# Designs tried in a protein design chat: miniprotein binders against b1l550. Part 8

Target 1, 279 residues: b1l550
Amino acid sequence: MRLPEELLERARDIHSEAPSHRIKLDRVGSFGLKVPVEFKGFLLLAEADVWVSLPEGRRGVDLSRQVEAIYELSNPPKDPFSLCREAAISLLEKLNYADSSGVSIRFDAPLQDGESLKYYGVEISSIASDEIINKIRVEILGMTACPCTAELIRAYKSSEIAATHTQRSLGILEVSTKAEHPDPDKLASIIERAMSSPLRTYTKRPDEGGLVIRSLSNARLAEDVVREMIHLFLEEFGHLPEDTHILAAVRSMESVHMHDIYAERSFSLDEIRKEISSH

## First folded at step 3 (miniprotein)

Design t4
Fold by ESMFold2-Fast, scan of step 3:
Structure t4 (fold): chain B 279 residues (1-279), chain A 83 residues (1-83)
Amino acid sequence: as target 1 above (279 residues)
Amino acid sequence: SPEERVKYLIEFALILAKAAIRLAREGDLEEAVRILEWAVKLLALAVEFSKKHNLPELLEKVRELLKEAEELLKKAEELLKKE
């Protein structure tokens, strides 16, 4: 990366000049960068955004230094959480006019699924200023089964065997904390356990029947899934700092409707503990 | 091992080259050129390492990949200048 920098250094320093209008900008940077990362033994291609704040008296940001910062830290490929945190800090150190810096990294995380792999979505960020805030969002597809239709059929037919419709549902857990990023595999596990059943990448035999039966025996509303996700999250991560903020959500792709059902709850650990403790 | 190190450098360079192609398609030619320059440097290092540790089969493969990466970089630089 030395040659491009040498050539740029010979040019006029346009970035340090006064802007046309004296207005502060919150985020200026390089978005959509492709970076290799090492995640739990896998080499993955991730997508990264890097940015800094720009003061009202400065025309532009040195974009070359932003790209250099993350790529220097990516060689060899690094754990994406450490990369995110270290790059945010490095950006703030390299660009001394900035009040804050941020890095976001997105990738599809592999998860062992019997003899095959399945994937779930991960987006992480680190925002550095006089403190560092780490954020992680995990999204996983699972199955839900409608308890309302199941109960209606039982009541009407007086049957002991539940029958209802099933659908794909997207579970979402997002955590913002001053502590290190939570393990995404644990967040993924929480979401799957809150669902009626997980989805499989590959089914050799009619294991499809088994998944459907599992879903039917564990029928849940989207609202039920969100509450269970919060309960399981508190069991696993209730030790995080009290100002940790969580978003738990489910988007149910209803098989009997042309639209989705969505349920969510956002909260801080302090807030939810007080709510639960009210008896 | 030296062989594993060279294979790792090749894999890393290929990841960067694929990323550069996507960036170029998205219209970000400046960033595509930057990461292709890095891919070229990694492949050049892999060539030197393959020579040092006498890995002739990998050396030939790396030289071919380096040539392809250099051609891709030249194309991206030309596109950046022509707009």
Scores: ipSAE 0.000, ipTM 0.143, lowest interface PAE 18.5, mean pLDDT 79

Design t5
Fold by ESMFold2-Fast, scan of step 3:
Structure t5 (fold): chain B 279 residues (1-279), chain A 83 residues (1-83)
Amino acid sequence: as target 1 above (279 residues)
Amino acid sequence: SPEERVKKLIEMALFLAKWAIKLAREGDLEYAVRILEFAVKMLAYAVELSKEHNLPELLEKVRELLKEAEELLKKAEELLKKE
């Protein structure tokens, strides 16, 4: 049901009124919107959050204008990076009381896996103020194998391939930069290459044996995986601005424990270069 | 897999269609039309994938859903013109 538009002329403009308490809010917006996006030739249903800052003297935000902005820019569906940046800029321009705006878009990205597809998690954001900050977070599962147990079993029974436990590990790369968003496929590739082996959606014949042997031949601690991810990231993305911030993390779902192992490192490109150069 | 992609496209298209119906009921016909256009495109793509990978049960289901979505889009466009 829609009310007559004439009622708007007589209704109070609640949003423009003074609030009960003169407090600035950092993020006010519409969260959990379903938005179509085009990603590398695929039409995907993404989830979006849209927000603006609210000054201390204003009671509310024009939420309908936020929803209008993102949906107008999503038809026809476009790549989520352009949508994210354009919507953040549009919101800041249209809602002139805001000091900053942001858009976050989450989706499962397809990745070629032999003749099949597998999926990895992507969250991208653009935050507009006097500058634009682009953020991307990529999460993908891989396999790790324990080198400690491998060495114990090797000492007990000499073998060219050490027996050890394997487990699923979640690799995480998060990048915040003033440059354009890094290619998420490249970030996913870095994570998979740092693991003992990648995981697959479909195995042909008993290909599981080959995957396990690969993992056992490339046993790595969570700490090893994080260091390798950082090394590979610097090789691929060391050209980004020096104030670019990165989080590299691994959560290993240990098959022999009731708990997970977690390792992380956050850094700026400037910081990590100085650290590596000093050693 | 192709089957999983088709199923995901169906699920997403159904969600979009239900959302568009809600928008139309609330008087937001312009947005309803745009969302239905996208749902139709997704189901059309699902038809192509189902044909390409010889998935006869999914193909039959997707064709029926596509027809329903196209009829819904036509009705929404007709209502928008009367607005």
Scores: ipSAE 0.000, ipTM 0.124, lowest interface PAE 18.3, mean pLDDT 81

Design t6
Fold by OpenDDE base, second read of step 5:
Structure t6 (fold): chain B 279 residues (1-279), chain A 83 residues (1-83)
Amino acid sequence: as target 1 above (279 residues)
Amino acid sequence: SPEERVKELIERALWLAKMAIFLARIGDLEFAVRLLEYAVKVLARAVELSKEHNLPELLEKVRELLKEAEELLKKAEELLKKE
């Protein structure tokens, strides 16, 4: 039931009132919205968060306008990168009291795996103010083989290919840049190539054997994977602005331990270049 | 005041143009053009308000800005047609 407009004229605009405490808020918004996006020819239902800053003199945000902003741009469905940027800008346009806005869109991205599909996690974000900062986070599972156990078994049995424990490892690349969002498939590929081996959705027995042999022959610590991700990232994305910020991380779900091993490095492109050049 | 409203429209148009330029730099030309179109509309409204309230100094400024924005929009549209 729509309330009569006459009641709106009598009602105080609670959102425009002065707050009891004059404090600016950094983010006020709606989280867990569902929005359709087009990605690589797939129509996906993504989860979205939208927010704006709130000045100290305003009690609340017009949340309906935030939701409207992203849904207006979501019909027809479009790529999540454009949606993210456009929605962030639209939020500032619709909510003129805000000095900053943000949009985050999360979904599982399909990735071709032979004749089947696998997936990786994606979070695409844009933050708008005087400029736009684009952020992308990619998460994909791979396999790691432990080099330490491999060396022990090699020493014991003198085998060319030493048995070792293997585990699933989650690789993470997060990139924040003033440029366009980096290609998520390329980021996923970097992570997979940094692992001992990729995961496969469907394997024939010979292929499974080959995958295991590859992992054993390419045993890597979680630390090795992170360093390799950084190396491969610099090769592929070294053209990004120097102020581009990167988080490279691995969470290894260790098969011989009840806990995970975690490794990360946060850096800017200028910082890491200086570090590498100093060696 | 009418003068303040005109100034607000100018500021809004300038912000839209700034965002359009930024988007164009990152390859989002389609949305950049839409923002420029909107900036032109905002400036056109500012022209009308300036005329209505007899603000000759602001009117001249807004006309100049509108002309510049229209020229920029035209160039941007031409670039989109070549892609």
Scores: ipSAE 0.106, ipTM 0.557, lowest interface PAE 2.0, mean pLDDT 88
Fold by ESMFold2-Fast, scan of step 3:
Structure t6 (fold): chain B 279 residues (1-279), chain A 83 residues (1-83)
Amino acid sequence: as target 1 above (279 residues)
Amino acid sequence: SPEERVKELIERALWLAKMAIFLARIGDLEFAVRLLEYAVKVLARAVELSKEHNLPELLEKVRELLKEAEELLKKAEELLKKE
């Protein structure tokens, strides 16, 4: 049911009115939209948030224009990086009272895993103002093995490969840059290489044994994994602008504890290079 | 005022061109072309308003910016064709 369009001429424009309190809002928008995207040959249904800043003198945002901006650009489906950037810019063009806009798109990204597929989490954002800032967050599960327990058991039994506890660990890399979005497959690869072993969707018993032995031979603390992720990130993405900001983190779901272990480091490329060079 | 209206169009066109240059640098040439097309249209409107309201200093400035925007658009279109 649609009301007659003639009623729009008689109704007040609520959004353009002065608010009860002259307070700027940082993000006002449509959250949890479903949008199709094409990612590396896959057609995926992603979840999107779109928003703009709202000045202190305006009561509301034209939400329908926000939805139009992203849906016009998502049909036909395109890669989520271009969609993020283009929609953020389009929001500012369509909503000229806004000082900034943003778009976030999240989905599970497929990775080839032998004869099967595995997945990792991706969130891509673009924030537009006088410049555009691109953000990407990648989360992937891997395996870690405790080196402390391994060393204790090795001392006790004098063996080359010591028994220790293993657990799933979530690795996180988040990058905020004025350059294009980093390739999420490369970020996922960095995280997996920093772990004791990657996880698999499908394993036969010999493959399971191999993963466990790999993990035991490459035992790492959460702190070790974070440092290795930073090292590998600098090798792959050290060319990004100096003001690029990175978060590297690991959450280890400890199999011998009722709680998790967490380690993180936030830094800019300029900051970390100076720190490493100080020795 | 007419002067403020022309200045607003200039600021909008400069913003669009800045965004287009950024997008072109990161390889998003198709959208960069779209933004430059819009920047050219905005500056063309600013030229007409500057003529209508006898604003010779702004008219000269807008014509220079329009020429620069048209050159950027041509370069972006040529780069897009090469893909």
Scores: ipSAE 0.082, ipTM 0.609, lowest interface PAE 6.8, mean pLDDT 84

Design u1
Fold by ESMFold2-Fast, scan of step 3:
Structure u1 (fold): chain B 279 residues (1-279), chain A 100 residues (1-100)
Amino acid sequence: as target 1 above (279 residues)
Amino acid sequence: SMEEKLRELLLKLLELLIELALLVRKTGDRELLKLVIELILLVLELVRAIKEGVSPEEIIRLLEEILKTLEEIAKKVNDPEIRRLVEEIKRLIEELKRLL
């Protein structure tokens, strides 16, 4: 049973009242919404967060209008980039007391892997104010092999391919730009190419042996992987605006350690070009 | 079990030795890296000796050679992290002595 509409006419508008303390809030919204998206021919279930800024004189945000904004734009399902940008703009239009809005959409992206599929993590954001900032984060697992142990074993045995420990490593590329979102498949490709070897969803024994030999022949430190990711990023995406900000990172789950090894670098395109040209 | 505890200590020792080798390689000091390689080879020989049930006297001799090599490495570096690893490795060797 619905409540009489007459009660709504007499109820206080709590959200428009003055708060107990006149403090601005940066992000107020609906988090963990399930939304369908269309990504490169796949219909995927994504998780979305939507938020707006709240001024110091207003007690609350119209949460129902936030949910309305994203669900209205997600039917029929659309690509997550357009959904993210359009929802952020729509939030500012629907909630005119807000100075800024944001939308973040997360999903596991399928990537063709021979006759099978593998998956990598994608988070796409758009933050709208007097301008729009687009952000994308890609995470994918690969394999690294220790070059130091490889050199020790090679020196000892005088073999062409040294035995060494291998481990899973998580590669991370995050891009913030005023241009449109970079293609996540290209970011995932950059990460995999920087690794000692990509990981596979399914391998037969001969293919598994080849993967291990490939990683051993291309041994890399976490530091090596981060530098290679930056190099490859500049070749593919160096045309982006100079104020584009990038985070490149690797977390190596060392098979011979109880802890992980981590390497990262944050930079703007302007900053990194000046650094490289000075050497 | 005693055998399980011994295996855990040996794996931890090898883990720290690999970490030591990586840090030393970053210094660019090839002579220091050679000492770390010698240390690793001695530890591999210790593992083999334990597996084959070699005499306690031979095992003690290998442990003493390992300690001597660690002291030589410690004398050549002032890096706090390398010094920390050398001390941690020495502690594990003392634990192995008690077990053996």
Scores: ipSAE 0.000, ipTM 0.099, lowest interface PAE 22.6, mean pLDDT 79

Design u11
Fold by ESMFold2-Fast, scan of step 3:
Structure u11 (fold): chain B 279 residues (1-279), chain A 100 residues (1-100)
Amino acid sequence: as target 1 above (279 residues)
Amino acid sequence: SMEEKLEELLRKLEELLRELAELVRKTGDERLKLLVELLIILVELLVRAIKEGVSPERIILLLEIILLLLELIAKKVNDPEIRRLVEEIKRLIEELKRLL
């Protein structure tokens, strides 16, 4: 049953009415949208959030305009970085009452691992206002081994014992910049190289022994991994603007404890260069 | 004296480790046997480090590694007698750590 046109007009106008309380909201939008993207030759189903700021004098946002902003740009599928940036700009143009807009796109990125594929987590964002800020977060699992335990096990020459003393660790690199999004494959590579050993999609027992031996030969604390990630990041991405902000973190999942070890450092490129040069 | 108490703890530790090794050998569990053999090597290194006057910081690190290995062994053991013995050894290591 179709509603009278007058009732539909009233429903459309409700969002422009005064709210119950004159409070600005930072992020209002459509969250959990499914969008197809093309990433390095792969067609992937990504999840997107779109939002705008809402001024204190306006009751609500036009949700249909938000969906249109990303949908128009996602058909046909394109790379998620261009989609993220262009959608954020389009959203601000379509919703002129907002002073900022943002788009986040999340997907699992394929990475070639021998004859197989493995996956790592990627979340990208673009936040538009008077400037555009691009953010990328990469998470990938790897292995770490305690240097002290590795030294003692090496003396004993036992691969079975060595396997019990290795841990899965989640490496995290997050970058916020006014430049283009960094290549997530390069960020994933930095994380994997900083760890004791990469995690494989699957291994047979003989191949597993090789990973354990590699981890023991390259034993690192979570703190060591974070410092190495920062060092490798500066070698690859030190050319980014000085106000680029980076988060480097490792979460080590302890096999013999009910708690995790976590190490983290946040910094701007300007801050870290001054710190390193003072030593 | 503190030195006499230290020697007494080390002697008791070596005795319990020999009992642990014998009980583990009777289980036929080769992985558990290897873990206990590693434990014995680490404790022999501990005794040597203490007698040679290695720094307290290095000795404490070795004690912490030994405690981690004991915890690992305890988790792999279903035999109540072996578990009781592992817990006794762990208590002695904790007492040793407090003295250092």
Scores: ipSAE 0.000, ipTM 0.160, lowest interface PAE 15.7, mean pLDDT 78

Design u12
Fold by ESMFold2-Fast, scan of step 3:
Structure u12 (fold): chain B 279 residues (1-279), chain A 100 residues (1-100)
Amino acid sequence: as target 1 above (279 residues)
Amino acid sequence: SMEEKLEELLRKLEELLRELAELVRKTGDEELKRLVEFLILLVEWLVIAIKEGVSPEEIIILLELILYTLEFIAKRVNDPEIRRLVEEIKRLIEELKRLL
């Protein structure tokens, strides 16, 4: 069935009509799109959101052109960073009434762990206007152990107590920059190095004891982990523009208080350098 | 009628996709299984888009993405039955494109 040309023209007319109220909308688009992406040699199923700003004098957004922008650029599948940036630019070019456009792409990234793979969470976005702002968030699980608990366990020499007082922790690094997206594998590496121990994909009981012992040998508070992540980030990515914004955070999933422990710091590169250099 | 042909093609497409999903499940390839699940979601969206009167331009983009996904599945498999089903599904999609 082919739709009559007149119906397509009428649909376009409706979108260009004046709205019930002259109010600008910040984000209007298609959310939860499934798109294939190629990441470091892997074909992955990602989830994408695409949007544009809508001016106060226009009733609706052309959703057809939004779908066209992401799907044409996703065929063939390409790296999610190029897809994110190119789709955001394409949206702004195709929808001339918009002041800004954006694309977010979410996926689980594979990371080699011996002979097996483990996964960490990645969310990237690009927001286009007169400039492009690129954002990336990496989340990865690891282990933390309190220094106070480590000292107690050394006194008692108990592996059972050690196992009870080590916690799974989620490390988070989020970067917003005018430069290209940072390499998520490098961000994941920073998080894992800052923690007491990385979480392994497959361990049996004897290997689990080794993980606990490593965590206790490198015992760190959540606050210590956040500070170490910031230090390691500055070593690897201190060359990024001064207005680059970073969020570093750790969430310990279980605690002696039967609730999560959370520590974070958000900063720009300019702010953190001035802070570190202050006397 | 054109409407009857469209409905028949969509029914045949659904049948072949169920056969494809079953054969892929038996391979144990989890990534290939995810690709076929994505393919099924694209076709479900295609059916909804056609029913809701979405533009032919948007429908063609969905059809092209379906064709690309099928080509990627075909390149990943050596099973002759899976390859046959992929080629049959591609033919149905090309026929749907001609009706639009």
Scores: ipSAE 0.000, ipTM 0.186, lowest interface PAE 18.3, mean pLDDT 78

Design u13
Fold by ESMFold2-Fast, scan of step 3:
Structure u13 (fold): chain B 279 residues (1-279), chain A 100 residues (1-100)
Amino acid sequence: as target 1 above (279 residues)
Amino acid sequence: SMEEKLEELLRKLEELLRELAELVRKTGDELLKWLVEILIELVERLVRAIKEGVSPEEIIRLLEAILFILELIAKLVNDPEIRRLVEEIKRLIEELKRLL
């Protein structure tokens, strides 16, 4: 329904009123917006969250202006990195009562897999205040094989290559930096290389055999995968600013249990280099 | 005779394995069930190797493999009755090892 202009003007005054309680809110905005983005030659429908900080003396945020800002910047569709940064800056400029703004865009990123495409999860964020912080989170499924069970089967069969149970494992890399967002394809590659083997969308029998043999020959604990992800990350992205923060994690969906195994490590580049040099 | 003692130990081993398999089946733990299946197959190979007069060296390797599986089962088991059976089976295997 449409309301007279007089009622719309009165409604705007409510946002500027004093709240019932003088409490600052860190994030107030529009969540779950559908936004087209262009990612590496693909036009994708992404989900976006847009927010600003709300000061203790202001009752509400102008949500309509938030939605307008991101949609203006998304037509024509652009890459999600530029969209996040430009929208966060624009929101902070347009909503002058806010101390900070943020934009987060999530989608499933296509990755070439033979004649087919597989996908991995991506969340790209920019938070603007007196500085700009760029965050990226990549999640991709791979396969892990249990080394304890592998050793058991090796002993049983007197074989150098052990048969063991395999399971899906979700690898996670999250990077928060004052520099440009890292390339998500490189982050996905790091995760897959740390696993026992990658997963495929479609594979033929000979390729399946190779995948299984690789997993069995490269059995790894969740803890092993996290350490390898950190090692590979440092080789690829050690050039980032020393205050760059990283989360490396693995969630193993144990096929023989009703529960998952989880391992993680959070660190700054400065912190991890000092730790490694001490050993 | 040594032959009669060997037959008695193997009979007791088969009985304890049957009890272990039944208790593990009731747990619904697929990993424990799979490990017990491996254990049973190793013991069947041991019985066959002994009956066929296979080398002492190969028999000892089978006994060591059985003990390794039993240790893995013991680490995964919380049930006191299953732990008791695993320990009894380990004792029988050690006794078989001394006899061979």
Scores: ipSAE 0.000, ipTM 0.105, lowest interface PAE 22.6, mean pLDDT 79

Design u14
Fold by ESMFold2-Fast, scan of step 3:
Structure u14 (fold): chain B 279 residues (1-279), chain A 100 residues (1-100)
Amino acid sequence: as target 1 above (279 residues)
Amino acid sequence: SMEEKLEELLRKLEELLRELAELVRKTGDEELKKLVERLIYLVELLVFLIKIGVSPELIIWLLEFILETLEEIAKKVNDPEIRRLVEEIKRLIEELKRLL
């Protein structure tokens, strides 16, 4: 049962010591912190990771200073974009031995779905060094359906087989930019519009047949969904800086297989514009 | 058991924080409300970190910040009931500290 002062003194001594091997570490910090955030009128309990770079001559980081950096800025709860940027800057101010810092905040974002709510995954990051890079990742489930005419004919003749032609697919958009974070609701909308159909979180309506028919009428391969996401992204966010980096991906959870199908494209805005204009 | 006593202290702490929040809300003092919201947040974080078995440094820092926040609340209130709740919460935090 040690006094807090004694434990804090020992912790500081340890962290300031020379390490066993003089190797720099890219990210050292407090992961899985619970922070309240205000997101579009909702008070949400988010999960945060905070980190700094650690120089080769220092054994450890002061974890208490990292926690202080984010919590001082999280009360009252504020939007996760401002919190990420401000906390990343604060980390460098509080931990002057670091040459870079970062903050990631993740939560399930509510989205109105008729009379119910559905949720999509959001991860917002800010990385501070010589400049600030803002990152956002949005993940949302939708449906895809095989565009094979033979399978559509088979599904039409057998109700037991019809469901096999549709599968849950996870759409992913990641954006890294020197500009402000893109609106995650707009990113989620892009993903859903690129899919064969959206999914519902909850429904008391017997409308499973309608959902399946919509998916089959708008059949898309994972590869089709990725291309459509990129097209829609350029329409909405083509104004971002040319060095903005995007990842567009789809993971299709194939109902007929024990494995998933995955399609992905990473690109900068400059790269994709040159590629499209060459056609 | 120690776990049963811990759960009892945490339950009582949450009840007192709810009473404090409601009483402070009725004052209309926005600054005091923000301090109590911070207090509730820090205590919920403390409970979470204890349950997942996180490092002693983080727990000690949180306990110190909780006590500091309670002292800031106490300085801004003359209401005897708010002062009573602050002192009871402080006692529960000290009991929690002894169990760790």
Scores: ipSAE 0.000, ipTM 0.120, lowest interface PAE 23.1, mean pLDDT 78

Design u15
Fold by ESMFold2-Fast, scan of step 3:
Structure u15 (fold): chain B 279 residues (1-279), chain A 100 residues (1-100)
Amino acid sequence: as target 1 above (279 residues)
Amino acid sequence: SMEEKLEELLRKLEELLRELAELVRKTGDEELKFLVEMLIFLVEILVEAIKEGVSPEEIIELLEWILIMLEYIAKKVNDPEIRRLVEEIKRLIEELKRLL
């Protein structure tokens, strides 16, 4: 649905006026757009944000041109990485007053789990200026178990069910790079391998016991999981440019307590290699 | 008499678990040994829960976790004697569930 031409012309005139205060804005745009994408054979409805920088001398942005930029490129649906990059470039072309543009696309990615599918969170972005910076964030649930708790259980000195000594944890890997977006399935795999045990889409009672046992036999602190994620990331993606920036994090979710346990490390590839080489 | 029957089943369960632990120890399989140690731990919790008068619903839940553990052990074992003991222990747990 298009706005009347007279209203569009009036909006353009208003937006080109001088603002009340000559202050630059970093991100101005249309947030929460629904856009179809094609991801590894699946047609998904994703949520997209599009934005541009706004110079200090301009009152507003042309929102209709932002929406047009992404929707023109989304029909027919294409992979979210190409859509993200191409839309960011198109925004700069259509809105020549902007110094930078960005596109963010969020969706739940299907991952094969036997005959069933499980889902993990993906957010990708492309920010265009003199160069393009691609960012991806993957979040996936798994299980962790404290080594101290596992040792106490092994000593047979507790009156509590072993299952109460394992916890759900959210693993997070975020990568910002001048290269192409890393494959989210590989990032999800790294997170799952770093945890005590992955979570399955459908778990029968027998499988639940197996998850508890695996978690206890492979007990890890959140701190251990983050270090393992970094180690596995370097094995898989150490070839990325040295200025690639990574965030590795784990959020342990407690059902009874009011707070979560969180462990995190941010680093560039250059920084982490120097650190590891110093020891 | 129901209480006496429960105590007898628990004693029989502990005897079979002792036999299972000894056979598993002889295999040298550290993972299997850990699983059996975890099974014994769950049974110790079960015995304590029964002594403390925990609700039948909670005790049945614990018995179901013990059955899950036994099925997991059975999947990892090719030794016919160990599998036979696991099946015998499973039958005792099902009998315990029927009493509650």
Scores: ipSAE 0.000, ipTM 0.141, lowest interface PAE 18.1, mean pLDDT 78

